# VHH binders against Flagellar brake protein YcgR (ycgR), part 33

Target 1, 263 residues: Flagellar brake protein YcgR (ycgR), of Thauera aminoaromatica (c4kar8)
Amino acid sequence: MAELSTPSPASPAPLDGGRGDELEKFTLRGARQILQLLQDLITHRGLITAHTGGGHSFMTAVLKVDEERGRVVLDPSPDPQANRRALAAPRLTCVTQLDGIRIQFPLVGLGEGQDKGRPALFAPLPAEMLRLQRREFYRLQVPLAHELSCLLKAEDLARKPVEVSARVIDIGAGGVAVVVPTGAAEFVIGGTLPACRLALPDGEPIELDLEVRNLNRQTQRNGTEQLRVGLRFAALPRAADTRIQRYIFKTERALNAKARGGL

## First folded at step 17 (VHH)

Design LB5 (from AX8 with A33W Y100F)
Fold by ESMFold2, fold request of step 20:
Structure LB5 (fold): chain B 263 residues (1-263), chain A 121 residues (1-121)
Amino acid sequence: as target 1 above (263 residues)
Amino acid sequence: QVQLVESGGGMVQPGGSLRLSCAASGFPFSSYWMSWVRRAPGKGPEWVSTISDSGGSESYADSVKGRFTISRDNAKNTLYLQMNSLKPEDTALYYCAREFYEDFGPWFDHWGQGTQVTVSS
């Protein structure tokens, strides 16, 4: 569908983050701090992933900060389709790292142009940037040996109920990511999967409502497609949250001990 | 400390082949999805390929499909990129990147210094 693709460039971009009150402590809002952080990304040649929505993203980097115009200047993608999606998107979620610290910022009002004779993307400076050092936002990459699974209550393409046992590849306080064969069920970004069941090693499965946030395709060795599904916890009882946090903490400690001992 | 060290770059003729390697250390490599990203002279970075934690699935940018193959050896903590039918536009600094997946999608929290691939003449 055709939609308005030209964002308004009038104001600094707002934060995206889901858990806004927990993120406030890590949020930079000062214009000087934002400019300095963007300059640091330029200096360190930071690789930025810019998410345009709908499961699409592209790589970029900050070319410069145009302080006179209050704009950040970005590399365009070599892929023209990615650039068109970026220009059509109401906002970008930009994510990178600096010295091992996650840096995240939204951009709104993206436009195209030239910088010193080369194509470039432009946006107003973001109104805020996240510098996330706090461990609580960490997503544990689940060891293959754990074979952690989640039973998804979804629908097939004919809108009939199906249950899919999916391997959990990561888990954090806010959700999980799983892998499934592409044809196993239909997933729609924004859709809700009620009463799914997450199987942790220490007790009965946890019943969870999940919201589909992202879809990412991969090709398996046998030629069939696999889908990586990003899922947010829609409502999480405290007891379930406690069990999930305990699993993450214990597993992370065990993995760190093995990695240190293996070096 | 997390470390990713790329190697195997060099100069090749158009139509030639190279195999890039990335030695990983300081983290549980087999638990992470891994990617190759490249930066051509005068251009921004471009995602090339991603492989799942087990190595059981992969994806590729349209510009490299059918020519490049990503693979990994979890016992050796090593990521690979087999590059065949190389073209001058494949000239770039190639980075090995460690992936995290968030509700907005994947992003990279670490990458190496890169290995240079030059395809000329």
Scores: ipSAE 0.751, ipTM 0.918, lowest interface PAE 0.9, mean pLDDT 85
Fold by OpenDDE, last read:
Structure LB5 (fold): chain B 263 residues (1-263), chain A 121 residues (1-121)
Amino acid sequence: as target 1 above (263 residues)
Amino acid sequence: QVQLVESGGGMVQPGGSLRLSCAASGFPFSSYWMSWVRRAPGKGPEWVSTISDSGGSESYADSVKGRFTISRDNAKNTLYLQMNSLKPEDTALYYCAREFYEDFGPWFDHWGQGTQVTVSS
């Protein structure tokens, strides 16, 4: 009886994607600041995506901040299964925006109850909130014309090594999102894809290790299914990081110039 | 500045149809995945549908699958949601949202003011 070593639950990815030092200046830890930001999210009716891990997420919103009890009140999902997953999750990763600024915060200790006779989710106030004010930390959606690709070294269902050329749709300092045909490879959340190759327009492909963090199924108009795969950079050399940042910056600048009617 | 303006909402009877539109400006629309999200009165928000940048891929919530169709015209910088066989449960404020996909999954960095859809006899 071979003890199937239950893959150790993938440690929740740090909110900072491993860039803790760089993001510290954008991290709010003051109680008053956190309360104010949460209140602002209420005022502006912020749409929040809450990630429960395992590739699952649901939409929510902050309903109330209870300062006296030190808790935040959230809208439950209309999907009971999503709520069950949320309650079972050791941590929620909440992502939203305020005035175009990306906001991220963790919630732990989620519970369910009622607020004013309505179902609600409750959590202790977040210990920290990330407010990314600078564009250098923003995610770039890759223009179709750039046709960026990432060669993924993965395995098929038979655990045979396969190489899959995947289109890169999003890129940031922390990772990439790609689209792949369904069945091209088997992806396991929490798994590492070693020695992948990210193709950038400015030179030779970058070799890097990627961690599979999220999977999402899409259907093409022709009925063919595709997978969106969220990948984190597991190990990124400094030189590679610089190249990626340069690409993002250059592309954003070009896109903005075009949008302004300049080119 | 990124702008998303929803329109096409209204009151319809059960079984009726509506077509929502979202006019996008201030960004290269054709480069972005777009989504519809809705929020019913007294309920939390709900993802409805997503379409790829080229319009080649689509996804739907189970609650609307087979009844709703997302589409886009990149030349017009417009996102659409065709809603057929509407039900009272579809009553909600519908938002057009710009979607990003990161390692943790999808999220929305911009959305409009919404357009109200009311399905009532």
Scores: ipSAE 0.883, ipTM 0.971, lowest interface PAE 0.5, mean pLDDT 91
Fold by OpenDDE, fold request of step 20:
Structure LB5 (fold): chain B 263 residues (1-263), chain A 121 residues (1-121)
Amino acid sequence: as target 1 above (263 residues)
Amino acid sequence: QVQLVESGGGMVQPGGSLRLSCAASGFPFSSYWMSWVRRAPGKGPEWVSTISDSGGSESYADSVKGRFTISRDNAKNTLYLQMNSLKPEDTALYYCAREFYEDFGPWFDHWGQGTQVTVSS
């Protein structure tokens, strides 16, 4: 009876992706600031994506801030399974935007109940909220024409080493998202892909270690399934970071110029 | 400035069809994954569908799978949602949203004001 080692719950990734020092200036910890930001999310009917881990997420919104009880009230998902996952999760990572600014905050201690006779989710007020202004933490969706790729060193279902050339669809300072054919490799959330190669247009590929953080299945029109993989940079040399940032800024500028009719 | 403007909503009987449109401006539309999200009265929001930048890949919530079809015309900077076999439970405000995919998963950095869909006899 081989004890199926229950995969150790992947430690919730730090909100900062290891960039804690850089993100501190964008982190709100003041009670009043947090309350105000949550209230603003209510006022603007912010659509929040709540991530429960394991590649799962659901949509929610802040319904109410209960200052007296020190809790936030959220809309439950219309999907009961999503709510079950949320309640079972040690932490929710909530992501949204306000006035084009990315807002991210953790919620812990989620519970279910009723608010004014309606089902609701409850959590203590977040201890911190991240407000990322675009200039420093750009996430770029890679234009199709750039054909960025990442050579992934992974394993197949038989645990044989395989190399998969994956299209990069999103890139930022913290990591990349790629698309791969289903079955090309086995990806395990929390697993590390060592010595991968990120190809940028401006030079030699960057060798780096990638951590698998999220998986999402997509279906092609022809019925073929694809997998979106969210990857975090496990360690990024400063020189590599600089190159990535340069690429992002250059590309964004070019795209915006084109959109304005300048090219 | 990024703008998303939803249209095509209205009132329809159960079993009917409706086609939503989203006009995108202020960004290179063809480079972005796009999604539909909806919010029914008195309920939380719900992801409906996502389409890739090229339109080559799509995904659907189980609640709409087989009934809804997401599509896009990059030349027109327009996202579409064809809704067939509509049900009362499809009654909602429908949002067009720009989707990103990060290490933690998908999220939306922009959405429109929404278009109202009401399915009622």
Scores: ipSAE 0.911, ipTM 0.970, lowest interface PAE 0.5, mean pLDDT 91
Fold by ESMFold2, look of step 22:
Structure LB5 (fold): chain B 263 residues (1-263), chain A 121 residues (1-121)
Amino acid sequence: as target 1 above (263 residues)
Amino acid sequence: QVQLVESGGGMVQPGGSLRLSCAASGFPFSSYWMSWVRRAPGKGPEWVSTISDSGGSESYADSVKGRFTISRDNAKNTLYLQMNSLKPEDTALYYCAREFYEDFGPWFDHWGQGTQVTVSS
């Protein structure tokens, strides 16, 4: 995470380009609410993942809030490259949790300096913070036994059409994440994959248009490499959304019953 | 209730080895990618390693590659970190963390209290 890299750079995805008004009710914009939430993150020593774009991120934490100067102070990364990327990034997307609720906020204008003699990162207070408790934004971690798959209609290195069957590792209202062998197709952040087919257990596969948002390399035990690919629904028909939500709800209920010792 | 409990920390000399464990309960462990994160004294948190839900793939921070091995036992709901060739800079509180993956990349929605590793002569 501190030095995760991708083959090509890209800007961070918007939270939900097609659902902006739906997120507004989870958005804190009041200065007092933002200060209190940041203080809660300090008190609980929240572990924050800060995304710098291009598939790069590092871990950080809020050290303090300087209300008088209107700024937040963050731990720098132990990795100098991560700090350089953070200082060069047009913005950081910070993600953490508090009491099981996803907390997300942007930081812009990041600078470096000292706080009581220790290196630190500084930024103006964020203009907004998201508290995402709504289940519709939940990402279901797909059980291995379901063998959920998505047929990706992509291109190879020679720009010839290829179809790649990819295991779905998580699924939510905004998209899916999948794993594929490295070299199975050419994936470019920002690229589109039209007419892909998501196979749910109930009925015919769903035709979906997908946008590549993130690429993450992993090493398999046999020494070969695979990609974890973050895919956003470019335009999700209402009927497809309904089927996906039903799958998520049914599966989550079954998984939670097993986790509590149910049969 | 989601719970992650780390154990196996302790004091070792440089060059020594230690094995950390993380007992998971209250969620379907085998459906989640899992990570180790550490926090050295006076420093911010640092990602160490991630393992896939099946245990079939893994990744490591450059600072620990070749020395640390992440593993899991889905039947026992347990995550492990084998740490070899330990250095003083590996001294830290080590957290077990549960991972989510979004369009912007991975993030963690839960972590334990941590287990202390101290490498000193």
Scores: ipSAE 0.743, ipTM 0.904, lowest interface PAE 1.0, mean pLDDT 85

Design LB5 (from AX8 with A33W Y100F)
Fold by ESMFold2, fold request of step 20:
Formats: structure tokens, C-alpha cells, sequence
Structure LB5 (fold): chain B 263 residues (1-263), chain A 121 residues (1-121)
């Protein structure tokens, strides 16, 4: 995706976001269950996003499962550089959906070759697959009218401290995503932005530390560039978490009421 | 119920133009970043373009940059793809896809049935 149209930041980031222990109860490790889920993805022709780290990703699909050889076969990217990154990556994070349920799984040991004369990528079957219901890891897409913002304490291109007011585009229990003009500040994946301030409507801004997890460049209509920044909450206090969940719940209720013709 | 319905596909000669539409319903369309993805015969899916929730920013795959333009009308809950200077390589089933953004980056949690674009003499 980002690698097909924009340059990406240099630094790779952890793929799982550090929430592994919370996800264990949704993790599938039975061999027959994994084979069946992969076959269901083939049958439904699932569109898979494969993340290689460093903000890079490409689209793929499962072509087949070779149970006897213990391998999964994937479509390669039409971009040779994406394939090179995938083959060099220690781990791919593959994400898709099936029947509205988020499906996520790692692939390790990716190789290249051909399947029936068709270029293909090969990997051992994943040892685990994550089946996440949306309600349990929901990210609210913030309505434009809310103009929700986060004050980021970052550094400019000259490494001097700057404060950037960034529009929040989504918010969940684990973090936010924001947009900023490219050049307003310098962000590095894995970097920490201390003492940022998230402005919620129902009180004083929340002070919190944010970790940069992903960077994604976009071109604005006027030709200037904008950066989408994925930010994880570090050490979120209980009171802050409660306020965030309250905002999400209230906003969802309002959006559902509007969808039924109410306000 | 979330629905994405693509239309506007068809057969066109090389060098021609088409405009794809995607009608969205069942969710607050203006709050979501949206993408076009295509799947050519015998090949895997390929990301084509993404547009921000406000429509203020866009990105494109190198293979379509300068030829395709993504746009949206949030009042009509509709996503568009203007395709110019079409090539035989653009022949594919084109999907409208809804984005979510996580720590590892964007992914798609819903897509439509697609609309077929065929570029041939």
C-alpha cells in the first residue's frame, strides 16, 4: 500500500504492537482449525494485507494450502521491491476479514518460486491464527465534525522541540491515528512523544506518552504532502482509559441514532 | 449492514477512459479512509489508490499514478475512480474497500463484489 505510492520511514517497527498477552484468548493454534480457516480464506477469495515492517505492506491472497508439505502458497506482489522486502522480513503480519471477523496471522520463512507455472510465495503453515471479533478491539473512526485533536510534543527537521496540533482520525483502547502536514515535525517509528495532550470534549485534555508505530504518506489536492501517524498509548492511566472508552461509547450511540434518523 | 456496491465497469479500448463508482451504506462513510483494490485474471490483488476521510489527501500505486484519480462525495456516500489512458494491464475486477488503521498500519475490513474493467481492442 504505502510502498506502492509513497516513500516510507527507514525504521522497522514491532509488528504486534505489544498486546500479545491480551490476544491469547483469541489465538487459534490447533492444526486442523488453522487449515480450515486458511481454506475458508481461499474459498471466499479474501483480500489480505501483508505487513513487512517499517511501514511497508503489500496485498496478497492465499492461493492454496499444501497440507502434506505443511505450506501455504501466496500471490506475489507485482512490485519486485515489495517481494524483496517480504523475502527479507523476519516476519509478515497478514491481516484480512472473514464474515466481519478480523483474521490475523504471522508468516515466517517466506520463499519464492512457482506454482503450476505461476509465480508464487511459499511459507510454512502459520503456527497460530488470531480470530478477533470487532467489538472487542474496536477503533472508533472519529467523525469529521468532532474536530478531535491531539497536541504532539515532537521535534522539527532541525531537531528542535515543536508542538503540533494533529487531527485525530481514529481512537481505540490502545491508541490513536492522526494526520499532520509532512515537515511539521519529524517522526521515527519506535520513537516516543512524551507528555502529549489528547483533547476530549468532556473535560481537560489527557496527558499521555505516545509511541510512533506507523507512518503513511499521502498527497493533498494542493500538491503538498500529509502524514498519517499511528500512535500507541504508553502506560495509560485508568482514569484516562475510562474517559476514552466513555467518548467512544457515547459517539457510537450518537452515530447509531443518526443512522436510524435520530440525533 | 455495511454495503459497498461498485459500478461503472465495462469494455473499453486501450487509451480510453472509465469512471468507477462505489455506493456505500450502513456505516458513517465520511469517517472512513477508502481504497480501490484490483485483481487481474490469474494474478493476486493489487492496491490501486487510497483517499482520506475528508478527501483532502490521496495516494496511488506507481502503475496508475498520473492516469487514475480517486475522489469521494461524502454527501452522497460515494467513492469514485476516474481511469484515463487505460492499458490492457488495467484489465481487472475492481473492488471498493474500507480501511482500518492499526499499530502495524492499514488493513481492509470490508469490500464489495467488484466491477469488471476490460481493456481490449
Amino acid sequence: as target 1 above (263 residues)
Amino acid sequence: QVQLVESGGGMVQPGGSLRLSCAASGFPFSSYWMSWVRRAPGKGPEWVSTISDSGGSESYADSVKGRFTISRDNAKNTLYLQMNSLKPEDTALYYCAREFYEDFGPWFDHWGQGTQVTVSS
Scores: ipSAE 0.766, ipTM 0.922, lowest interface PAE 0.9, mean pLDDT 85
Fold by OpenDDE, look of step 22:
Structure LB5 (fold): chain B 263 residues (1-263), chain A 121 residues (1-121)
Amino acid sequence: as target 1 above (263 residues)
Amino acid sequence: QVQLVESGGGMVQPGGSLRLSCAASGFPFSSYWMSWVRRAPGKGPEWVSTISDSGGSESYADSVKGRFTISRDNAKNTLYLQMNSLKPEDTALYYCAREFYEDFGPWFDHWGQGTQVTVSS
């Protein structure tokens, strides 16, 4: 009777696949640490954004940590559709902050039930929680005055190649968020936009491949719609990474100086 | 230090109006997208509205669309939420939140203590 070795549950995909080694120092894997952090989130009433994939997210909060059952209890969304998406998702990516530190953690195996007679979501305790200090994984909100842009090579609804100049609204080591006019191109989550050009103030545009990760519609005051697009750097040359990091650092420093009344 | 201070909450009858304010400090307010989030008693938090850094674009939850208007005054470092045609279901603690949008989507890295809105007869 060959003991069918139950395949060890596949280690959840790293929270940030491209920087696994660098993120390890910020990743909590200890059960006690994870529990403590979750408790802290409860204490501080942390607002959590849970991403279900497909460009969808909902807000939640940790209600309880059930150590005995090894599960976390979350607030369900007031939107039933969001809850359905959450339950159907193979993984939630939860993002929040505590004391100005970004916290990110995956939840898998989400279920619904009742906690003290109230609807709740349940998940096994996360295997890992990422605590990112601002310096290493800082996302910069791009100042309007910088007019940072990214030329996106995309396709229209007819699958005709189009180039769209997109304003960059935030930038980090892992990617950019941009704003484009609705209808300018067809974006598919999970799709790759090859040979895009990121324009930084300090030199020639950087050519890079971008992966579409998230889409969010916005309405302008004039009634026109805009699309926020979350883009991951699919392939970034080292030199480009260095330039991006330099820009982020320089800009952050300038912004902080200004905020302190120094400029 | 980043600070967000909500105000303008109170008690109002159904059909009434309130205007919430959020005073921001400790960061370049005009560079950030801002949002309102609310948490009703016994319910999970809910995104209400987001406004772009320049104020040129905005979005709303379906539950408040057509009734609420988000706006901002970057010169005053203030975010606003005009709430009209208020319903009992709008009763909640309302938070002003600084929004990031990353590759995975939106999230909030700072929020205030909130201002209580109560809609009751």
Scores: ipSAE 0.856, ipTM 0.960, lowest interface PAE 0.5, mean pLDDT 90
Fold by OpenDDE, fold request of step 20:
Structure LB5 (fold): chain B 263 residues (1-263), chain A 121 residues (1-121)
Amino acid sequence: as target 1 above (263 residues)
Amino acid sequence: QVQLVESGGGMVQPGGSLRLSCAASGFPFSSYWMSWVRRAPGKGPEWVSTISDSGGSESYADSVKGRFTISRDNAKNTLYLQMNSLKPEDTALYYCAREFYEDFGPWFDHWGQGTQVTVSS
């Protein structure tokens, strides 16, 4: 009787996408700093996207910081199912912005209750908050005209190898987001797509391993469904990272110049 | 500087219609996925709809599906939300938001001040 080893719950992806050393300077761990940043989110009515894993997320906001109890109070989703998923999740990945700066923080130990007679979610204060100020961690939405693509090495429903050319819609140091036709391949969150090829305009495609981290269904105007797939770089060689960063910076500069009427 | 300015909100009776607009500036609008998010009084925020950069793909929350239509005019740097068959539960401040999609999923890096929609008898 081979004990089917319950696949160990996929270790929550590090907030830093494996770039821990580089992100350390942007990581707040001081209690006072964390409290202040959370208060700032309250003051500015920050819209927070909370990711529960499994390709699910919900919108929330910080309602209150309870310093005495060491907890943060969040708005629950109007969707009861989202709240159930949130409560069942081992960790929430919360993402928002303040003054154009990306803020990301994990919440662990989510519970539900009431705050002043209103339903609320409660979590211990985050141990760390990431405040990304620098452009080196800039996420770029790829202009349509660039036609960036990623050749995904995946499997179909029959577990036959398939290659899918996917349009890259977002790119950053940590990974890419792509769009693929529904049914083109079977994507499993937590799964690895080996030996994929990211096409950049500046040269030969970059071979890399991609981890499927998120899936989102979209409907085209013609009624055809497509998937947005969030992919993490499993191991990005330094040379590849440099090329990606160069592309991002160059593109950003060009886009900004155009927006300013310079081109 | 990235700017998003929502407009078109107002008071409407149940069953009525409104069209929201969002004027975008300070960034190449046509390159970005855009979303609508709303926040009802005393409730948490809620994602409403998302549209792709080209407008070729859309998604909707179940609560608004079949009633709301997201669209965009990239030449005008404007996002729209056509809201039909409005219900009291649609009463909210509606935000236009710029959407990114990362490994963890969607998030919003900019949004406007919002436009108020009130559905009441």
Scores: ipSAE 0.911, ipTM 0.970, lowest interface PAE 0.5, mean pLDDT 91
Fold by OpenDDE, fold request of step 20:
Structure LB5 (fold): chain B 263 residues (1-263), chain A 121 residues (1-121)
Amino acid sequence: as target 1 above (263 residues)
Amino acid sequence: QVQLVESGGGMVQPGGSLRLSCAASGFPFSSYWMSWVRRAPGKGPEWVSTISDSGGSESYADSVKGRFTISRDNAKNTLYLQMNSLKPEDTALYYCAREFYEDFGPWFDHWGQGTQVTVSS
């Protein structure tokens, strides 16, 4: 009778594959710490955005922590389709804030059931929770006045190369969010856009490769649809990183000064 | 300190209208995408609507599409939600939320205390 070695549960994929080592200091792995943080989320009624992949997300909240069963109980979405997506997803990426601190945690093994007669989602307790202060993973909302743009080298629906000038709406150390007209190009999540050009105010555009991470369709007031595209820096030269960081810091400082009535 | 203060909630009959407001302070309001999220009693939270920083782009949940209109006045640091043709199912605590966007997608890094909307006969 060959003892079928129950495969050791695959360690949950690191929250951020590329900066794993740097994020470790901000990652909670202690059971007590995780439980406390989840409890705090309950107490504060934290609004959690759960990403299911494919550019889809839904809102949820932690309802309960079941320590005995080692599970977290979440509110299901009022949208049945969102719940279906959630249940079908191999992993949820949950993001929220507590006291201005960004909290991120993965959930794996989502199931549905009932808690006290109400529909609920269940998942094993997260193995890790990332707690980041804003300063460390801050994405700057780009002021409209800065008119940052990114020239995207993409393909159209016919797979013809097209260049699309996209407005940058958000920028961080890891990537940018841009807005493009719907139909301007075809974007595939996980796809790479090579040799794009990010225009910063302080000099020549930065050439870089971008990976499409998410897509969000939006409707303009005029009825025109536009696409919000989340892009990751696939390969960022150190010099470019420095420039981006400098821009972010400078802009943040200016925005903060203005917010304080100093401008 | 970032502050979001919702107002305009109340009780209304089915088919009625309400206009919610959110006063923002402590951050450059015009630089952020803003959203409304609601939480009905005994239900999970639900995204309702999002508006771009400039107000040029809007998105709505299917449940409110055609009935609700999100808008903003950046000069007044105020977010609005016009709610028409209200239904009992719209009964919820409505939160104004600041949207943050990362590589995996949007989330909300700040929200207010909420304003209660009750749609009842």
Scores: ipSAE 0.870, ipTM 0.969, lowest interface PAE 0.5, mean pLDDT 88

